# Designs tried in a protein design chat: miniprotein binders against Uncharacterized 14.6 kDa protein in sodA1 3'region. Part 10

Target 1, 131 residues: Uncharacterized 14.6 kDa protein in sodA1 3'region, of Leptolyngbya boryana (Plectonema boryanum) (p51586)
Amino acid sequence: MQTLAQMDILVVDDDPDTRDLLRFMLEDEGAIVTVAPNAKEALSLLERELPKLLVSDVAMPEMDGFELIGRVRELPKGETLPAIALTAYAREEDRQAALRSGFNDYLTKPVDPLELIRLVQQYCLAFPPDA
Short names: E, the ipSAE of ESMFold2; O, the ipSAE of OpenDDE; V2, 0.75 times the mean of E and O plus 0.25 times the DockQ between their complexes.

## First folded at step 6 (miniprotein)

Design B6j (from B6h with E22R; at its last look DockQ between E and O 0.88; V2 from the best seeds 0.70)
Fold by ESMFold2, look of step 6:
Structure B6j (fold): chain B 131 residues (1-131), chain A 81 residues (1-81)
Amino acid sequence: as target 1 above (131 residues)
Amino acid sequence: STVRITVRFEGDDPEQLRQAVRWILRIARRLGLDVEVRVEGDTVTIEVRGLSPRQATAIAAYVRIIARELGLEVRVEVETD
């Protein structure tokens, strides 16, 4: 019934409303959600333990989501970590930029939480951490 | 206890108001919440009932996100009952 039961998901976004919304929607589906307000804190968490999936805003101050994912891809087992980008721009060039940086998919803001849940479900079921 | 949220969007672009309503209705109905919408000129009022505190936090957060992204003025009132 809960489609994300026991899935560890890290959400990175500098907007507290976005963190609250996404945490709730994912936890309502059974996920275990950790949030980070910036890329530096996200990297600290990721260096300790990789989640099953990363959801990251791109437009963040100081280190943006493109730099974050680049660093993630250099971590042990980080090459295969499913990652979804949240971006303000809907153009195909923006999609390609996210994929070139290392994200697996992207969604435009304002994020449709139902569409985000669908993508999260897709990636969590397709790329289990150990199964 | 359950929570009731009353959301009032105001703006001079009817399409932006309609978009805000659509987004709120989709989330509220997905969560199984009672929703009533009233339209009066440039103001749209959405009342959502039967929320848990966690649901109220999430809906309020989404309302604020929508208002910022669509450039709408918004007032959110929360009551327990």
Scores: ipSAE 0.548, ipTM 0.809, lowest interface PAE 1.2, mean pLDDT 86
Fold by OpenDDE base, look of step 6:
Structure B6j (fold): chain B 131 residues (1-131), chain A 81 residues (1-81)
Amino acid sequence: as target 1 above (131 residues)
Amino acid sequence: STVRITVRFEGDDPEQLRQAVRWILRIARRLGLDVEVRVEGDTVTIEVRGLSPRQATAIAAYVRIIARELGLEVRVEVETD
């Protein structure tokens, strides 16, 4: 294990259960996980320092994940930040919407944590964390 | 001491119940936890033993997520051994 050692990951979701689950699963793989309960707080964090990967719910109150990723893409170096969307929608048009909005990948809810880990591992291999 | 979680899913769609069980089992097995599963009609009972408090928190969270997303009824019992 520890396949994600030293990888900084920001998880954004308004559901505390999702935050707890994903934080645990990713930390169990050695990642350094920060969680945000909403897009506004996430954006504040991202403006200060970019993680290696962003995992964000799409359906959030006030500011949804589509708007969030749009803002992120406007930040310095934010244009290349890997980002995974979590959504209840499983239709191909929904997937395309997520990709068009700026996300790199898309997972449907309920999220399979092991599938998420596998996906994150791919990004870790592609963009290994700094020593 | 360790934590034991007893989960009871209830639903009229066997596929949803099977999906819930599969996901819980996969996580539990990945974490090396002891798991027992019992099926009784529309109810599936999953017992997970030997959990750390952190593991229990995560699994309980996952159970609630699964229930909400799949529209299953769920009862979760947490006990300290």
Scores: ipSAE 0.721, ipTM 0.885, lowest interface PAE 0.6, mean pLDDT 91
ESMFold2 (binder alone), look of step 6: mean pLDDT 82; pTM 0.772

Design B6k (from B6h with I27F; at its last look DockQ between E and O 0.91; V2 from the best seeds 0.74)
Fold by ESMFold2, look of step 6:
Structure B6k (fold): chain B 131 residues (1-131), chain A 81 residues (1-81)
Amino acid sequence: as target 1 above (131 residues)
Amino acid sequence: STVRITVRFEGDDPEQLRQAVEWILRFARRLGLDVEVRVEGDTVTIEVRGLSPRQATAIAAYVRIIARELGLEVRVEVETD
């Protein structure tokens, strides 16, 4: 029934509607979801404990998702943390920028909830945690 | 307990209206919810029934996201039954 049972997932997005939507979708599949409204709070959480998966918006004020993922890749064990980017831009150069910055994959906005679950399941179940 | 959401989209681009409807219908049907769609000129009305409060929050959030990303005018009304 629940495809993400007990998977710890961190969602980072400055839009409260996006946080509400993603939390619902992931928790409905059994995940343990933590949300952060900005990259600084996300880094504070990540420095204490890494989740099984990071889902992060790219376009955020102050520190954007490109800087966030760069910082994450420098954390202990952060080099292998699966990370999915949420991007508003469908242009090829924007997609390539997300992947070059260190994300493993991306979804374009508006996010399709069914595609989100498929992609999250792929990364949570295929990349066992280093615990 | 169940909730009903009424969503009214309005815009100049009929393809964007169709896209919004398609995404809302796909999401609502995945959740097993009862959905009705009406088209009145440049306005599309979607009614979703049988929602839990958590589902209502999620669908309302998704509707607002879609409207902002596509540049559509939207009104969302939530009623408890």
Scores: ipSAE 0.576, ipTM 0.804, lowest interface PAE 1.0, mean pLDDT 86
Fold by OpenDDE base, look of step 6:
Structure B6k (fold): chain B 131 residues (1-131), chain A 81 residues (1-81)
Amino acid sequence: as target 1 above (131 residues)
Amino acid sequence: STVRITVRFEGDDPEQLRQAVEWILRFARRLGLDVEVRVEGDTVTIEVRGLSPRQATAIAAYVRIIARELGLEVRVEVETD
């Protein structure tokens, strides 16, 4: 518990169930979680302040996760922001597409809670939160 | 008082049902919750007890997500103990 204490994480997903689930899981580990229901709002938040980690759905209406991460990578310091993609796609070519678009990691839906937390923990260890 | 959730998954693919159960069990066990599982044909019933309201919300959300993603039929019942 509390392995993600004070880690700022932005979760982007158009599904409210996913937002609720991920918020609970990450906050249970002590993270400071912000959620956005779409890429446009996410980008607005990111332009104002970068989190320590971005978790984003790929298949979203209007602007998908691939486009979102592309925009993020153009922001100041956004080029190094750790980002995890969540997607229904399970094919290796889809994984490679996510990585090529700018994501650092990739998880398939439905997300295994333990896998997600372990993956996020890796980034917490690699990039500890600011004091 | 605590909350009890009863989940009933239904599907014709035993592997999908197994996977759904496995994920729910891992999540519930991580939270230290009491879980019972019953399998009857193509229907799996999962009962989770001793939940806080927040935990119940999260588990219910996860159940719905699993059902949608795997194409399973699901019924969720929430009761106060």
Scores: ipSAE 0.783, ipTM 0.905, lowest interface PAE 0.5, mean pLDDT 91
ESMFold2 (binder alone), look of step 6: mean pLDDT 81; pTM 0.757

Design B6l (from B6h with E69Y; at its last look DockQ between E and O 0.87; V2 from the best seeds 0.78)
Fold by ESMFold2, look of step 6:
Structure B6l (fold): chain B 131 residues (1-131), chain A 81 residues (1-81)
Amino acid sequence: as target 1 above (131 residues)
Amino acid sequence: STVRITVRFEGDDPEQLRQAVEWILRIARRLGLDVEVRVEGDTVTIEVRGLSPRQATAIAAYVRIIARYLGLEVRVEVETD
């Protein structure tokens, strides 16, 4: 079953292996995946068009994921964009930091691709397109 | 064409080697791939067969991610079948 058929998803991560893995796993479920290697390129894409879901690494050089999500939440219609953080830290304070920054949820690294698919499915199915 | 990947993990911690194998087996089984595992001392060899080129890219990427996070030495060889 392709549970993510035609869902536009943006994945932001500076690790090319993570981009390759996540793109494949999500596309295998039918998603339309765009990748960005850093927050600046991600912002340029987001300012042109919002995806249905954002998946972003937090620990990125120069502009991190906390700054990225803060900018996203200031965009038109960005307040309600579902966003999942990828973080190296699994403690409760890390969860609180991600949620306080504006992410809806998080996954710890190393990312289990099957858990990512399950979480993405949860958000994509819970927030259907307009109409 | 289909691809065969041979992955060799090397490390002194058997729990980390076990975790690496478990993670690869989980994704390979989800994708319906043929997998063979051999354990020889501090080396674990995993052969994955029947991959498309896209699957090979994804599996190789995951192998490198696993090796990096667990601190294992890894060698990946790719062969067309």
Scores: ipSAE 0.715, ipTM 0.868, lowest interface PAE 0.7, mean pLDDT 87
Fold by OpenDDE base, look of step 7:
Structure B6l (fold): chain B 131 residues (1-131), chain A 81 residues (1-81)
Amino acid sequence: as target 1 above (131 residues)
Amino acid sequence: STVRITVRFEGDDPEQLRQAVEWILRIARRLGLDVEVRVEGDTVTIEVRGLSPRQATAIAAYVRIIARYLGLEVRVEVETD
């Protein structure tokens, strides 16, 4: 399956297992995946080149996902970058917090990779990769 | 040759074991992999065959994630066929 062909995705998570899992699953769908182990590294990457989609853990040490997305929204063209949060919390209040912080959507951990793929597919349709 | 993964989950809650199996099966089936499941008391053994090295890495990672989330003991063995 190549439903995400040519879609550049940055995955940010301090858990190497999550990075390995999501990288594989998204690449298996044809995406071009870059991973970062922390928000600081992610921000460095984002400042150099924006992906088509950001997937970021929220609860990260040093700099959490909320701070990360805030910094991203300050970057040129970062205001409209689609971003999905990965969070341990499933309450509606937590979802609203993620949205208010700057994320477009969120998924609860442990991440169901099939659910993530479906969500990413929606964004691919809404924001197709450049021809 | 291909890779085979043997996963052993151990826990005293049969529902947790069932959930672990279900999640692994969903991914394995999505990837078109052969899966065999055996239940022995508090231990569930899942064998996944025909994997590429990359698939093996991903499935092993997912297994560990599931185990940590459910609080299950887990052993993962990877063999080349």
Scores: ipSAE 0.801, ipTM 0.913, lowest interface PAE 0.5, mean pLDDT 92
ESMFold2 (binder alone), look of step 6: mean pLDDT 81; pTM 0.770
OpenDDE base, look of step 6: ipSAE 0.795; ipTM 0.911
ESMFold2, look of step 7: ipSAE 0.705; ipTM 0.865
ESMFold2 (binder alone), look of step 7: mean pLDDT 81; pTM 0.769

Design B6m (from B6h with Q19L; at its last look DockQ between E and O 0.94; V2 from the best seeds 0.71)
Fold by ESMFold2, look of step 6:
Structure B6m (fold): chain B 131 residues (1-131), chain A 81 residues (1-81)
Amino acid sequence: as target 1 above (131 residues)
Amino acid sequence: STVRITVRFEGDDPEQLRLAVEWILRIARRLGLDVEVRVEGDTVTIEVRGLSPRQATAIAAYVRIIARELGLEVRVEVETD
């Protein structure tokens, strides 16, 4: 069973190991995964076409994930794009900052691949709603 | 087309070593891979067998992430089956 079949997912992280891991885990579930190594490249992709789900690291050089999601929320149809933050910050104020910035949810790093898949499944199935 | 990965973690904190093993076993369980674990003093050796090349890339990536986050020394060896 491939629970993410035909789901376009964009993964943004400057760590190539994280990109390799997440791409594999999501593709193993049937997703179509695009990766971007930084927010600038990610934003260029998002301005052309939105995926079903965005997964983005927060701590990236130059443009961080908070800035990225802020710009995404200004794009046509970007207001409702499900987005999950990957953060190293465990403090409650850091978590609240991610949510106030526009992310729908977050996971702390190092990411548990099973929890990421579960969370991705939750958001991909919610948009569109069950028929 | 299948590979074997041998991972050796080394560190002086047994709880960090156990956590590393736990994380590798969780992903290996999800993927249905054969795993053998040996503990010898400050060294843990994990052998994962029957991987596709893509699975090997993912496991190696995860191993490097874990080593960096837990401050463990790691050596990864990849061999064809």
Scores: ipSAE 0.530, ipTM 0.784, lowest interface PAE 1.1, mean pLDDT 85
Fold by OpenDDE base, look of step 6:
Structure B6m (fold): chain B 131 residues (1-131), chain A 81 residues (1-81)
Amino acid sequence: as target 1 above (131 residues)
Amino acid sequence: STVRITVRFEGDDPEQLRLAVEWILRIARRLGLDVEVRVEGDTVTIEVRGLSPRQATAIAAYVRIIARELGLEVRVEVETD
């Protein structure tokens, strides 16, 4: 069973390896994945259509994930968009920073794809994809 | 035909090598792939067989990510069976 079937997910990360990995893992679970190499492009996509879930790196050049999620929260219906931060730091202060900036949850790098899938599954159950 | 990936991690920290192997094995097993692991000193060799091209791309990407994050040297060889 594809646990994320028909779930629209946007993955934002400046690392192409991360994009490739996460896209594959999420698509393997049936998700409909869009990837963006930076926050600016991500924001453009988000302004046109909101996904079911946003997964974003925090440490990105030019515009980081904190700023991105802030912009997202200002968009129509963006205030309730589930968002997961990918962070290099596991400190409580970093977690709090992610939450304060607007993310709902966080995962530390290197990202455990299986942990990400489990977390995404939780959001899928809480906010099932459109029929 | 399927793809085979040979990964060689190198590092002087056995714990880092252990972690790298653990990460790769978890994904490989999750995908139902055939995996063989060999440990030789500060080098760990992981062979993953029976991969689709997409799986190979993803695993190769993950290997590079792990290497960078854990500060390991890595070599990846991809070949078609």
Scores: ipSAE 0.733, ipTM 0.888, lowest interface PAE 0.6, mean pLDDT 91
ESMFold2 (binder alone), look of step 6: mean pLDDT 82; pTM 0.778

Design B6n (from B6h with Q55R; at its last look DockQ between E and O 0.65; V2 from the best seeds 0.00; counts 0 for: pae E 1.7 > 1.5)
Fold by OpenDDE base, look of step 6:
Structure B6n (fold): chain B 131 residues (1-131), chain A 81 residues (1-81)
Amino acid sequence: as target 1 above (131 residues)
Amino acid sequence: STVRITVRFEGDDPEQLRQAVEWILRIARRLGLDVEVRVEGDTVTIEVRGLSPRRATAIAAYVRIIARELGLEVRVEVETD
């Protein structure tokens, strides 16, 4: 374990259960996890400092994940920030929409935490944590 | 002391129940938890033992997520051993 040691990850989801689950699973792998309950707060955090990876729900009130990732891509160094979308939609067109909006990857709900970890691990290997 | 969670999923779709159980088992196996599963008609009961409070919180959250997303009825009981 500890495959994600020192990896900064921001999890954005309006559901507290999802935040609790993902925080635990990722921290169990050694990640440094920050959670945000909405896109507005997430964006504020991202504007101050970019994580190594963003995990965001798509269907959120006020500002959805599509808009969030769009804003992120406009930030300095935000263009290349790895981002994973979580969504209830499983259709291919929905996946393509997520990718077109700016996400790098897409997972359907209910999220398999182990699948998420595997996916995050791939990004950790591809983009090792930096000081 | 450790925490024990008892989960009862209920639904008329066997595939949904199977899926829910499978996901819980995946996490349980990964975390090396003691798990017991009982199937009774359209109800599946899962007992997870040896949990830290932190792990219990996460698993309970996951159970609720699964239930909501799959349209299952669920009851969760948390007890201290």
Scores: ipSAE 0.407, ipTM 0.741, lowest interface PAE 1.1, mean pLDDT 88
Fold by ESMFold2, look of step 6:
Structure B6n (fold): chain B 131 residues (1-131), chain A 81 residues (1-81)
Amino acid sequence: as target 1 above (131 residues)
Amino acid sequence: STVRITVRFEGDDPEQLRQAVEWILRIARRLGLDVEVRVEGDTVTIEVRGLSPRRATAIAAYVRIIARELGLEVRVEVETD
């Protein structure tokens, strides 16, 4: 049984391997995954139609994830869009910075794809899997 | 059809090599994959067998991500069984 059936998810990361990994893992759970290689393309997609969930890397060239989420929170209905940050920083102050920027949750890099799927399920209101 | 992935990590930091192995084994165990690990000095070889092409793509991507994050050299070869 697919636990994310038909959930529309946008994944933003400038690393093609991360995009491949996350797309395939989430699609294996039934999600409809759109990928964007940078924040500018992500914002263009988001202005057209909001997904059910945003997953975004923070450390991206030119426009980073903090700026991206700030822009998203200004979009119509974007204030409540669930968003998960992918961050290199594990300290408590880094967690607080991500939350103050507008993300709902975070994962530290290197990203554990199993933990990401679990968080995505929680925010999409699917029943959570047991580990 | 199934494929085999052969992953060879090489690096100067033995803690990073051990961490890479631990991460791969954790995912492999969760997915029920057939895995063998061989350690030879500064080189670790991991073989994963019985993969669908889709799973092989995901594992290869994860392996490359890990190698870059830990500063390891990595070689990934995929062969059909």
Scores: ipSAE 0.388, ipTM 0.678, lowest interface PAE 1.7, mean pLDDT 82
ESMFold2 (binder alone), look of step 6: mean pLDDT 79; pTM 0.733

Design B6o (from B6h with I65L; at its last look DockQ between E and O 0.88; V2 from the best seeds 0.00; counts 0 for: pae E 1.6 > 1.5)
Fold by ESMFold2, look of step 6:
Structure B6o (fold): chain B 131 residues (1-131), chain A 81 residues (1-81)
Amino acid sequence: as target 1 above (131 residues)
Amino acid sequence: STVRITVRFEGDDPEQLRQAVEWILRIARRLGLDVEVRVEGDTVTIEVRGLSPRQATAIAAYVRLIARELGLEVRVEVETD
């Protein structure tokens, strides 16, 4: 059941419960999880080293997830980094907004743990490590 | 050591109570945990047993997130087995 072994994942969310939950769920599948409490810290980490996958909340104070992903897509190898948005907004219009901003997919809150793992597996395993 | 968590959701919207139960059952099933559900009017009580301390932290976090997102009142009791 270690389907995400050696997959480096960055999780960005200003809510500590979300960070705790997502870290546990992904680490339980074998992933190496780094967490960031805000977009500014996340961007600092991303500028040093890109993970295999970014999972980011959209609704964050100061710099939101849309701003974050826009900055990520401007990084040297950031244009192809798989990224999943976490959003409270369930409408189809909201899904399209996340995709237009640069995310590859989204999950609605509260997060269904089985959907989280399935979607993360889809993006991590479909885009294996370079080299 | 193992942990038991007792979760009590209260609310006026039966659909939101049902969603909360469904999400707790799904994670408990994924983790192979024993779960008991009791429904009493506007109150749902869920007991999850056999958790490691790490699992208990994660499930408690998930329970708080569910309550916040669905606008439910929640009480969480954590007991060491």
Scores: ipSAE 0.458, ipTM 0.738, lowest interface PAE 1.6, mean pLDDT 85
Fold by OpenDDE base, look of step 6:
Structure B6o (fold): chain B 131 residues (1-131), chain A 81 residues (1-81)
Amino acid sequence: as target 1 above (131 residues)
Amino acid sequence: STVRITVRFEGDDPEQLRQAVEWILRIARRLGLDVEVRVEGDTVTIEVRGLSPRQATAIAAYVRLIARELGLEVRVEVETD
């Protein structure tokens, strides 16, 4: 079903397999997905236009997801951009770190794409895509 | 024609194998794909049929992700039917 129709989502992950999987799953729900292989490119995209939702890996070389979300929160309207962190760690301290850095939510790897979709759907309901 | 993927997970932790299979099955079922699962000792074979090339790419990617994250050995074979 097209539960995420017209929802603009940016996926940031240095792993091409993650990009391929998440792009497919989200697009299958009707989302408009853009992917970035690193935080630098992601930030460049975000500075030009904010998506409806950001999904980002935290453990990335050069600039990690924590730094990325920090930069995003400094952008115009970036303060309220919904953002989900993807992390290899399931510890509560890791969850708290993600939240403190600026993410709204967090999922552990390997990502359950159906769980991600459900989570994204919640944000879609809370923050409907632009008409 | 459609694509067929054969996945073989291998590991000594049955719970990890179960989890890997469950994730693949959930995606396959959601996509309405034909799936067959065989368990042989510490090896689980999953055969998914009727995939589009796009679906095959995604599922193959997910399989590799699962294997890496769970520390499982994996073999993926892709064929065109």
Scores: ipSAE 0.492, ipTM 0.788, lowest interface PAE 0.9, mean pLDDT 89
ESMFold2 (binder alone), look of step 6: mean pLDDT 82; pTM 0.771

Design F2 (from B6f with T26R Q39V H70L R79E; at its last look DockQ between E and O 0.92; V2 from the best seeds 0.76)
Fold by OpenDDE base, look of step 6:
Structure F2 (fold): chain B 131 residues (1-131), chain A 81 residues (1-81)
Amino acid sequence: as target 1 above (131 residues)
Amino acid sequence: TQYEITIHVQAPSDDVAQQIYDWLLRIAQRLGIEVHFEVHGDHWTIRLRGVTQRQATALAAYIRILARELGVTVDIQIEQS
């Protein structure tokens, strides 16, 4: 518990159930979570302030996660922002596509909240939050 | 204030209902929530007790996600206790 204390995380997903679930689970671990319902809003948030970690759905209307991460990587300091993709596809080729597009990691839907927490914990340890 | 979540599951098999229960149990155990599972012939009932409002919202969301994924219909009832 509280393993993600003060870690800023942005969750992007067009499904409100996913946003609610992940927000709660990450906040329960002490994270500071912001959610966005689409890539456009996410990008606006990211342009203003970068979180410690981005968690984004891939299959979103208008702008998908692949395009989003591409834009993020063009932002100042966005080059190294840890980013996890959420996708409905579990094929290795899909994982590779996510990685090639700019994501650092990959989880399949439906997301196992405990798996996500463990994965985020790894990034928390690797990139501890600033004071 | 605490809440109780009652889930009525219409599933094609016991395995599907069991799967929902198993997934919920994993989360519930981490949150310290009591889980009860009942079989009623052609439908199943799962109850989660000692749940905060925030937990209820998240758990309901999770149940809906699982139900959609498994292609089953669920009725979710949340009551203040």
Scores: ipSAE 0.787, ipTM 0.900, lowest interface PAE 0.5, mean pLDDT 91
Fold by ESMFold2, look of step 6:
Structure F2 (fold): chain B 131 residues (1-131), chain A 81 residues (1-81)
Amino acid sequence: as target 1 above (131 residues)
Amino acid sequence: TQYEITIHVQAPSDDVAQQIYDWLLRIAQRLGIEVHFEVHGDHWTIRLRGVTQRQATALAAYIRILARELGVTVDIQIEQS
């Protein structure tokens, strides 16, 4: 069953393998997935149209995911956009940093795609797109 | 059209190779993909059969991600069957 049908999801990660994997797994669940290879391109997309959910890597060159989410929370209607961080480190400080920066949740790398789908479903299904 | 993915894993230990296999098995079960493996010394051969082209691309990406994160060498061959 497609549990993410008509859900617009933006995935931001500078690793092309991660973009390919996550796009496929989410599209297999019915989502409409847009990818961005860096935070600057992600911001350009977000300024034009907010997705239902943002998934963003933290460790990115130039502008990292913490700076990205800070900018997103300042956008019109960006304060309530559900956002999941992908982080290489799982210590308590990193978890707290992600939440303080404005992300709603996080997953550690290497990302388990099944756990990502489950988490995405939780946030997307709580706020359906027809509203 | 169906494909077969063959993954040759050179792992520093059976524990690391087992980790890669366990991660792949979880995805394969969700996608309805049949998985087989053989162990020869420090070398594992993992085969995923009956995959679509889109599945093969995504699974190859996943294997490359896992190999980089776990510090193992993999060789991936995708063959039309």
Scores: ipSAE 0.628, ipTM 0.822, lowest interface PAE 0.9, mean pLDDT 85
ESMFold2 (binder alone), look of step 6: mean pLDDT 77; pTM 0.725

